# VH-VL binders against SAC3 family protein C (SAC3C): the designs that were tried, part 5

Target 1, 177 residues: SAC3 family protein C (SAC3C), of Arabidopsis thaliana (Mouse-ear cress) (q67xv2r213to389)
Amino acid sequence: NMEQLAKTLTSLYNIYDANRKPDYIYENEAEFRSLYVLLHLNPSSGVMGEPLSLWFRKLTFALVKSKEICFVRNLLRLYRMGNYKNFLSRTASEATYLQYCISEHHIREMRLVAVQYINNVCYKLQPYPLLRLSQNLKMKELDVESLCHECGLETCTDPDGFTVLPVKQSTFRSPED
Below, E stands for the ipSAE of ESMFold2; O stands for the ipSAE of OpenDDE; V2 stands for 0.75 times the mean of E and O plus 0.25 times the DockQ between their complexes.

## First folded at step 1 (VH-VL)

Design r9 (framework fv_ragifilimab)
Fold by ESMFold2-Fast, scan of step 1:
Structure r9 (fold): chain C 177 residues (1-177), chain A 120 residues (1-120), chain B 113 residues (1-113)
Amino acid sequence: as target 1 above (177 residues)
Amino acid sequence: QVQLVQSGAEVKKPGASVKVSCKGSGYTFTDYYMYWVRQAPGQGLEWIGVINPYSGDTTYNQKFKDRATMTVDKSISTAYMELSRLRSDDTAVYYCARDYGEYFDSFDYWGQGTLVTVSS
Amino acid sequence: DIVMTQSPDSLAVSLGERATINCKSSQSVLYSSNNKNYLTWYQQKPGQPPKLLIYWASTRESGVPDRFSGSGSGTDFTLTISSLQAEDVAVYHCQQYYDTPYTFGQGTKLEIK
């Protein structure tokens, strides 16, 4: 599970640090260190650890400049801003397999943020096309429809036969898995 | 209110050493990498190295690795760059600059520069 | 080391006209995994330190006027000032931060014609 993974990664980091060589990065070190950021992306996740700002300060310059760490630094910024579109786009196109697997619960969280934003805040009173939402959330249209229903929202068919989400529904609720 | 304030101009003889200071204020000193860059009169910019103020870890441009030493004193939020065995072609304005590495890499704030003149 | 070459060395442009400055890297500064160009532009006025204008090749720093724009990818980059103002007279430097040592172009001096 995530708590056990976090403990294993911390042990691995201690081994890297004890055997540190100037300007040297161990095999897979940047990727394994990037997983720490993903595990601690949400301060409320419950995974024990050092705050990310302090954790980043301990990294060598070579690690900070690595593609894996650069990716998660940008992802953290997007997450904190609630920029769900770019968060989801970047995880789909740039994440390694392990980064994606660790990110799955955050991906779901950002998809929920998107549905809430579209229903409650962002969109005009016209119904929102599920095809557009599917593209933005990086999900199949049927899965988006299921997600909307999990959030207490109803979908319907427009005059042209397309599935749409009526906005400003007062029934919105955040689901739990 | 972020400021990087550097020590004053220096005049040195060839073979001497110079130590330039850079005091940060208006931010948490250990949250940002500190870079050192120089500019010879009428020339472009040349990167010397970077120091992590939290850990003291350094990365140097190989051109300067045998002569440059970067250090920090966290208690007074001050970074130092010492250059030894000075030559006439070390005459330059030396800058410290801050990098905000948490979200993206860039030199967002620069010190005012310290002119180091190396002549007989 | 990645070598940065700017062109022209100096440029004279009339007030209100477009100024274009080019920067070439000897190697690509595009990170394939994050699709970002590690290229920055600085403005330097006489007696002052450089000021950050653009990072990630095309992202304008907060507070920088929208007449400044950056473009390009890989090895060829351009800084454009769409309508030159008197305050824009300066030396402009490009820098790569893709690999150490970080390297700068030689600078382009922009003057009023």
Scores: ipSAE 0.006, ipTM 0.514, lowest interface PAE 9.6, mean pLDDT 84

Design v7 (framework fv_rilvegostomig_arm2)
Fold by ESMFold2-Fast, scan of step 1:
Structure v7 (fold): chain C 177 residues (1-177), chain A 122 residues (1-122), chain B 110 residues (1-110)
Amino acid sequence: as target 1 above (177 residues)
Amino acid sequence: QVQLVESGGGVVQPGRSLRLSCAASGFTFSDYGMHWVRQAPGKGLEWVAVISYDGSDKYYADSVKGRFTISRDNSKNTLYLQMNSLRAEDTAVYYCAKDYLEWSGYYGMDVWGQGTTVTVSS
Amino acid sequence: QSVLTQPPSASGTPGQRVTISCSGSSSNIGDNYVNWYQQLPGTAPKLLIYSNNQRPSGVPDRFSGSQSGTSASLAISGLQSEDEADYFCAAWDDSLSGYVLGGGTQLTVL
């Protein structure tokens, strides 16, 4: 589980810290340290650890400026802002395999935020094309349709044969609640 | 409000020294890396130096290495640039700038001061 | 010479789309995020784009950035007269252990 992973990573960090050399970053160290941020994106996750603000301040400057740490710091900001489009786009294009796997729950959270936003948007009452939602959520159209249904929303087919999401449905519910 | 105010510029003779200051307000100064960037009259921007949020790491452009020293006093929310062995080519407007992301040094500079002018002439 | 290469000038008319290129190497743009700065005449620079393609609060969506390999570009859609300014790309350079900027592109709105 994620708590077991957090304990394993802490042991690894202790090994890095005990063997610290000036201007030296161990192979994969930045990536493994970035996983700490991903495990603690949501304070309510139940994974115990140091608050992220204090944790970041203990990193060396070389680690803070690394590609892997910069990536997860940007993700943290986007996550806090509820910026689902940029969160999902960046994760799809920039995450390492391990970062993506650890982020899977948060990717799902951001996709749920997106569906809720689209349903509740106040601009027009016209149905939203699932093809557009598929592009924004970085998902196959069929998977987007399943996600919409999981959120209590109905989809339908427009006159041109495309699947669309009628907006302003009062039946929206988060499957995580 | 978030702001940076530079001071200490002036006219100096070649070979002399000058110290620039940058007073920060409206944000937690100790959480951000700080840069100095200069611009010669009618020319583009040239990055000069950066100092990490805690002062432990410093980096310089090759053109100023060995002559300029960047430092900070987090208790006073102030950034400094000590400029020694000044040359005519150091004539420029000097800006201080804040890193965009906490505890980083190359993410971008989101807040800039108005600049302070340094003229090295004989 | 600047480490990052930009065209010295660019021009367009109101409403057009203008693209400004920035070329670097694997040690800078190839391995690090690209920023773009706008400098209006007589003013301090302003951060326009960070992390290759992100906009800070207050920057209009007509400004966009992209990066591929060792190159980056800034696109300005719906060009307006107030966009007349100098534009600079920038990135960290691992080989120099420093932040590097392009020489700047002077954009003229006809």
Scores: ipSAE 0.012, ipTM 0.607, lowest interface PAE 8.5, mean pLDDT 85

Design v8 (framework fv_rilvegostomig_arm2; at its last look DockQ between E and O 0.23; V2 from the best seeds 0.00; counts 0 for: pae E 5.4 > 2)
Fold by OpenDDE, look of step 2:
Structure v8 (fold): chain C 177 residues (1-177), chain A 125 residues (1-125), chain B 110 residues (1-110)
Amino acid sequence: as target 1 above (177 residues)
Amino acid sequence: QVQLVESGGGVVQPGRSLRLSCAASGFTFSSYGMHWVRQAPGKGLEWVAVISYDGSNKYYADSVKGRFTISRDNSKNTLYLQMNSLRAEDTAVYYCARDTPYEYWDSGYYGMDVWGQGTTVTVSS
Amino acid sequence: QSVLTQPPSASGTPGQRVTISCSGSSSNIGSNTVNWYQQLPGTAPKLLIYSNNQRPSGVPDRFSGSQSGTSASLAISGLQSEDEADYFCAAWDDSLSGVVLGGGTQLTVL
């Protein structure tokens, strides 16, 4: 589980730190450290560890400037700011396989945020094409439709034969609740 | 090009009725909510009404509720405002405006991005 | 009498920075994004700022918006003569189920 993974990563961090060489990055170190950040994207997750702000201060300059750490720092910012579009775009395009796997829960969270946001804030008086939503959520249109239904939203077909979300629906519910 | 053209304005006596039209072109009219906004001479903008893309949802300002009816014919790309029981305070330039475009939804926008040039309604005895 | 409150007038000299305030309540600005409209003399309104601080294409970056609590502000940097116009803030009101606007601010460039 994620808690065990967090413990393992912390142990690895301590091993590497104990054997740290100046201005040296071990093979795959930047990647496994990036996984630690991904596990701690949600501050209320309950995952063990210190605040990320303090955690980052302990990294070497070389690690902080690595593409892996820069990537997850950006994801962290996007996640905390609720920027679902860029978060989902970047995870889809730039995450390694393992990074993506670790981020799946967060990706789902952000997709739910997106659906809620669109339903409650973005559109009130005109339909939202599921095709466009699928592009933003980085998932197949049929899966988007399923996700909308899981959230208690109805879909319909427009005159051109495309599936759309109608006007704001009061039936929205988060499956995570 | 995206364009909205209002028509139907004129001079009427209090208590009379008037019907405004707004012809849309250059975009998929049936995909957008539409607004009416008016501006009395020398005054600010006052929101009047909005109608959803399919006409299933309508909202009105309290000042016109029960007297004005917003409607649309998507087959004709036309928005309407039926104004009944007109009052002197209804005198204004009436604008039709397109609701928030798809491109702005991701940012949480809700407003009016395209406006017509307006049609003048004068209510006087 | 407008739901949102704006100063009736503002002024500045060319090159100056001016700000226009917009105050509302929890049911409008407190819960929804603010947009701003510019109305040049004798013309229809134009969308200037959306979602508090976003600019449509064609709007110069010297126009900016901000929102905090139940208030919003439009800032115009590097004021130019062509900026002389009326400016209106607007937002959806959840209580009224409609769009509410400010009374408008007439900006004069001296």
Scores: ipSAE 0.028, ipTM 0.628, lowest interface PAE 3.9, mean pLDDT 88
Fold by ESMFold2-Fast, scan of step 1:
Structure v8 (fold): chain C 177 residues (1-177), chain A 125 residues (1-125), chain B 110 residues (1-110)
Amino acid sequence: as target 1 above (177 residues)
Amino acid sequence: QVQLVESGGGVVQPGRSLRLSCAASGFTFSSYGMHWVRQAPGKGLEWVAVISYDGSNKYYADSVKGRFTISRDNSKNTLYLQMNSLRAEDTAVYYCARDTPYEYWDSGYYGMDVWGQGTTVTVSS
Amino acid sequence: QSVLTQPPSASGTPGQRVTISCSGSSSNIGSNTVNWYQQLPGTAPKLLIYSNNQRPSGVPDRFSGSQSGTSASLAISGLQSEDEADYFCAAWDDSLSGVVLGGGTQLTVL
């Protein structure tokens, strides 16, 4: 339950705040505080809380400059822009294990945005190679194929034996709708 | 080696028909969109038509719509351009070209990365 | 007339930098990426730049592309005699449902 996790993290934040020192960060504090941003990337789903703009203003200078907070602040920007490629790339390379686990729902959401974009707006002279899609979505090719099928899309095999996605299929639907 | 070879050009009178062929080798022809582009003597390039990898989608320049038909036979690795009702202004070197692969960039039209050497069509009396 | 507008000619000396402009509209360059083609005398065209600023394997880094709004440009640095050729810009046009090209720029290396 993400709501319960959010409540537990808030209790931990209160302990940090009660013992706060200017320009000082307690062990793992930046990481635990970054989880708040990840839990609240999409206010329409998951845990509801204080608006992120107000929440960021309450952080100490040292926390604002931490790598964990800088990472999630950048990730929030990419998420709001629908920049799935950079969102998925940076999460794969820069997230801590715990940040990655908390981000799993949003990683899936960004992957669904990518599949919809490729099917609906891609220039349609050629089928899209699943190998290329696997690189961009940071997934194994078989998992990308499963994701395409979950979205109501068919895949096929080209004469070289590579799996491809025919684009502009009218059957697209989000599995989360 | 990736290669495209055009054939079928010649001299024809206005109002007649001609069919051009483009033989592809060195790549999986059935996985690529294919273009026809022409160039009149001493002039620039003019795009003519494109066909999708499976032949299901075709687009034409306004100057050739209703007169030219692009088609392909993936079993023969061959692209065709059927040219009907030929006019003097159709006189040009006709190139076939392969649409670029997705290896490079996912945004938008990628371009034409492999070109044939061209076949000359002259429409005159 | 060509849908995309290029200067008919450009010139430079070896070692210099030359820029070729390409102007279009919202339905082509304003909405879709630009490609550049090089045509040496008596030869078929060759792809120089795709997706506004990307180079295919084998194209020297002396060639670069850029795009802003409804315009694009090709830059050739360290100009060499073998760069003497015709250069064409191209883009997909949403209103015409097809590829449109510039009239070409004849580059002379003096």
Scores: ipSAE 0.146, ipTM 0.611, lowest interface PAE 4.5, mean pLDDT 86
Fold by ESMFold2, look of step 2:
Structure v8 (fold): chain C 177 residues (1-177), chain A 125 residues (1-125), chain B 110 residues (1-110)
Amino acid sequence: as target 1 above (177 residues)
Amino acid sequence: QVQLVESGGGVVQPGRSLRLSCAASGFTFSSYGMHWVRQAPGKGLEWVAVISYDGSNKYYADSVKGRFTISRDNSKNTLYLQMNSLRAEDTAVYYCARDTPYEYWDSGYYGMDVWGQGTTVTVSS
Amino acid sequence: QSVLTQPPSASGTPGQRVTISCSGSSSNIGSNTVNWYQQLPGTAPKLLIYSNNQRPSGVPDRFSGSQSGTSASLAISGLQSEDEADYFCAAWDDSLSGVVLGGGTQLTVL
């Protein structure tokens, strides 16, 4: 439950702050504080809490410069821009296990952004290879095909037997998460 | 340096066949889609056909479907147009033209950026 | 006859600005980018504008393109005598699965 996780994290942060020494970072503190950012990537998600703009101002300098906080700050920028390729690439290579678990819904959202973009933007001379999507979305090809079908898109097989996505399908729809 | 040279045009009677060739040089031919475009004397441009970089997809104008076949041999850097059942309306200068490189197709279509000088096909009795 | 509609002719005097319109549909200009080709007398066509408003290397900035809705426009500012040519708009058409072209506009520099 993301609401309960957010409340538990807030309680943890209050404990950190009650014991605050300037420019001191407790063991794993930067990682646990980074999870707040990931829970609030989408302001429309309904997860309650302090707006991120105010929340970032309360961080100590040491926390602001930490690897974990810098990482999620970058993910927030990428998410807001819709830059799915860099969002997925950095999450796959740099997220901790906890950061990944909390991000799973946003990872799926970025994958959906990618499918929508490719269907709308690419021209039809050659259907888009699922192998290229698999590489860009950091998903196995079978899972990419399932995602396309969840979006209301059909896939087909090229003459060499590889799976491809014909683009400009009018049937695109965002699936419910 | 980048160059396309058409050949194989000529005068033929209606109902006969011709095969046009387009020799490519100065670029990696197998990375590009290729078009044929024609222009009747004193008229505008008419798109004829396109073939994907690997030859796997082909599209034709309705006016030539079933009569013309576009093909390519990437080992010879050559594009072909087999024209069967020729009609007087097929009389034109035929150009080959280079499409967008495959690596950039997911970023958009950039048009036909390199054209040959054309080969003339005349269909008359 | 042509899927994209262009005026058959246009004219202007040296130094003036001229525009050439191109009208299409949701299946072509409305969904795909527009290219413009210049054809000087007795020569092969040349790519003038791609991706609605981009110029290839060597095309002067007095040539500009725009697109809105299902229509596109080519503008030539500071008109010069060497601009006398035929101009064609083109786009991919999703419904026809092919390139569609305008009938061409013969530009005369008076």
Scores: ipSAE 0.086, ipTM 0.630, lowest interface PAE 5.4, mean pLDDT 88
ESMFold2 (binder alone), look of step 2: mean pLDDT 91; pTM 0.944

## First folded at step 5 (VH-VL; framework fv_felzartamab)

Design f9d (at its last look DockQ between E and O 0.02; V2 from the best seeds 0.00; counts 0 for: pae E 15.8 > 2, placed apart)
Fold by ESMFold2, look of step 5:
Structure f9d (fold): chain C 177 residues (1-177), chain A 119 residues (1-119), chain B 107 residues (1-107)
Amino acid sequence: as target 1 above (177 residues)
Amino acid sequence: QVQLVESGGGLVQPGGSLRLSCAASGFTFSDYYMNWVRQAPGKGLEWVSGISGSGDSTYYADSVKGRFTISRDNSKNTLYLQMNSLRAEDTAVYYCAREYWDSYGFDYWGQGTLVTVSS
Amino acid sequence: DIELTQPPSVSVAPGQTARISCSGDNIGSYYVYWYQQKPGQAPVLVIYDDSDRPSGIPERFSGSNSGNTATLTISGTQAEDEADYYCQSYDSSTYVVFGGGTKLTVL
């Protein structure tokens, strides 16, 4: 329950703030504060709490400079830009276990953005090889094919044996969670 | 470190054949599309041919289609270009290039091997 | 298939900004890649997907692609940037297409 987690984290942050030592970071504080950003990555998610713009203003300079906070600020920017390649790459290489667990929903969301982009906008390869999409999305090829089918798209095998995505299909839809 | 080393270039008469090799190291070779790009002396870059990671799909520029055959041996991490019916206009330095894994650019290139087609 | 046109040469004073154009019909609908080639050396990828830099490429290299023109921009140009520069893109009938190249001279 993401709402319960957000409230629990807020209580923890209140404890940190009540015991604030100037320019000091408690053990694991930066990581736990980074989770708030990940919970609120999508403002439409319905998870309650302060808007991120106000939330960031409360951070000390030491916390703002921490690797954990810098990482999630960059993820927030990549998410809002729709930059699925860098979002997925950075999450795969840099997220802690807790950061990854909270990000799973957004990882799936970025993979869906990629499928939509390639179907609607990409003219680089026609039809698009699933091996290349597998590399970009950090997914096994069979899982990529399943994702395409969940989005209402058909895949096929070309004469050379590759599984490919014929692009420009009008049947694209975003699946429900 | 990623390394690509071409070999097999040399002097060949028109109508002759030549086989180029590119030895790859420092990455999982079978995961990447590989390409041949050539450059005639004093001229620009010209794409020649490409091949999928498995080797199942091959692509050729119109200027070489039917005369050149790209192939790979993933057990030896080696890319090949068999060039038949060579012409003077095939004279060039031939580069082996790796396709960037999340786009269609070429991020690593060999140093090239010179092919000269002259009577 | 697309034809990519580059000016044959561009000259810039050290420290100034160099801009190298790559023109093609509707090139803004395709990703563009830029390569630097110094004499006797293999090309080096300096920009991919229009505007992204590979690891190890200085921040002074940037790219853009819109409409019929892609542009490689080098801010604060240094003597070591003197080289030939090639743009590259794709189309469905010709898998890979290179521009004719631009010689950048730093004077």
Scores: ipSAE 0.000, ipTM 0.463, lowest interface PAE 15.8, mean pLDDT 84
Fold by OpenDDE, look of step 5:
Structure f9d (fold): chain C 177 residues (1-177), chain A 119 residues (1-119), chain B 107 residues (1-107)
Amino acid sequence: as target 1 above (177 residues)
Amino acid sequence: QVQLVESGGGLVQPGGSLRLSCAASGFTFSDYYMNWVRQAPGKGLEWVSGISGSGDSTYYADSVKGRFTISRDNSKNTLYLQMNSLRAEDTAVYYCAREYWDSYGFDYWGQGTLVTVSS
Amino acid sequence: DIELTQPPSVSVAPGQTARISCSGDNIGSYYVYWYQQKPGQAPVLVIYDDSDRPSGIPERFSGSNSGNTATLTISGTQAEDEADYYCQSYDSSTYVVFGGGTKLTVL
């Protein structure tokens, strides 16, 4: 589980710190350390640990400037900003396998945010094509349809034969609620 | 709307003490690091002290170590700076500043409160 | 300890590009932040993490950081951009460090 992973990573980090050399980063260390940020992306996740700001301050500058740490720091900002489009785009295109695996629940959260946002704001009085939503959510169209249904939203087929999300629906509910 | 309002500044003699307060509103106070930054008249910005969201971690500039104490009351959304053994060089406008997101940078500042240390 | 050095003043004509430097040993290894301060006002964050802009900051503000110099660039400088600008970074020993500040004058 996530708590066990956090403990394991903490042990690994301690090993790195105990063997720290000036301006040296162990192979894969940056990636492994980046996982800490992802584990603590949502403060409500229940994962124990120190605030991220303090955690970042304890990193060497070499680690702070690593592409892996910069990447997850950007994800952190996107997540906090509710920028689902960039969050989902970046995780899909730039995340390592481990980063992606740890981020799956965050990805789902952001997809839910996206669906809610689209339903409330984006397409106003016009149906929203699921194909476009699929592109934004980085999901298959059928999976997007399922997600919409899970959120209490209906889908229909437009005159051109495309699946669309009808105009703003009041039945939206977060599956996590 | 995020607001930070400093108070407690005034005139004090060298060797005296003063306690500054910063009232925060418009955000979850305990989620952010808070800092004090001062600016002497006609001079640049100087970081004074910082404190973690929980208050468990505190940081001080060398120029104020042992004399100033930063603290916070999250139940009151208030940041404090206890200043003891004040010196003439401590004369400045004191700003409270919120740390950006939960990491680096100061994204919101108060209007500042003037502290004058003079005989 | 890192020390940040800024030019005391920079002048630019309206519409031209202003560049304010912030120099420090290996400053490119640090994240740099920039603040704008107008007379009688508190500082305002205009750049964070070397090159990112907070919401509400005009796109004409940009930042870069490499080697020993971080730079704040204001393209198409406007009269309202006249202010003091401070760079800021973090150090493991001193925690927070500010540059000396630069007065930008729009001629």
Scores: ipSAE 0.023, ipTM 0.652, lowest interface PAE 4.3, mean pLDDT 89
ESMFold2 (binder alone), look of step 5: mean pLDDT 93; pTM 0.949

## First folded at step 7 (VH-VL)

Design s14 (framework fv_felzartamab)
Fold by ESMFold2-Fast, scan of step 7:
Structure s14 (fold): chain C 177 residues (1-177), chain A 119 residues (1-119), chain B 107 residues (1-107)
Amino acid sequence: as target 1 above (177 residues)
Amino acid sequence: QVQLVESGGGLVQPGGSLRLSCAASGFTFSDYSMNWVRQAPGKGLEWVSGISGSGDSTYYADSVKGRFTISRDNSKNTLYLQMNSLRAEDTAVYYCAREYFDSWGFDYWGQGTLVTVSS
Amino acid sequence: DIELTQPPSVSVAPGQTARISCSGDNIGSYYVYWYQQKPGQAPVLVIYDDSDRPSGIPERFSGSNSGNTATLTISGTQAEDEADYYCQSWDSSTYVVFGGGTKLTVL
């Protein structure tokens, strides 16, 4: 339950704040505080809490400049813009283990956005290689193929033997339906 | 009315030292992170150093690390930059800049003070 | 060590739209700021956090940031918009990085 985790983290933050020294960062504090941002990426997700704009204003300078908080501030921007490619790339390369675990739902959400976009909107009138999609979504090719089939999209083999998504041939259906 | 006024610039020989000051008014100085940004004659902007509102955290560009020291006196609403081991490439107009709420973006700038390092 | 690249100059006629690019590897993943600098004057913040305007900046100024390019757009460019424009971004390792600047000429 992400709502309960958010409340537990808030209790931990109160302990940090009660023992605050100016611009001092406690062991793992930046990482634990970054989890709050990840839990509140989507204000409509049902995880209740303080709005992120007000929450950020309460952080010390050292926390705002930390790599963990900078990472999640940039992720928030990418999420709001629907930039799935950079969201997935940065999460794969920069997230800590805990940040990745908390982000799993949003990673899946961004992967679904990507599949829908590529199938429906792709500017080229030619099949999209699953190997390329695998690289962009940070998934194994077989897992990408399974995700495409989950979304009601069929894949096929091109003349060179590679698995491709024939774009605009199948109707995207969300598996979260 | 936010106002930032730099002073302390001048001509100095290579290897010399200089201390810049920035007098701030019109806002609660201790609530804002402050920065120094420089601009060589006819060239672009280059960030030099930043300091938290409390003064406890400082940050430096690689080009000045170990030579320059940023500090502040919140009781006097003044920002400082101590510049040691000056080089010809440090010649620039030095601007005092206020951060927009710890964003690494700068909402108010002073008029600048010229530092010339020449033999 | 990451670089931000701007065209050295852009020319527009009064009333036309000026577009100034700021190119950087994966810049769309970072916040971008834009500054206007007139001759003999200090820089003025015109856009923060990619697309937001500070109080007092005309609505004709707008910003965007995606992929490898951030863009400052000035709609209905006026003579008083003639200036040098600098983009700037940041991260926790390199801190602050400025673009080389673009001279906007309104002819």
Scores: ipSAE 0.012, ipTM 0.608, lowest interface PAE 8.5, mean pLDDT 85

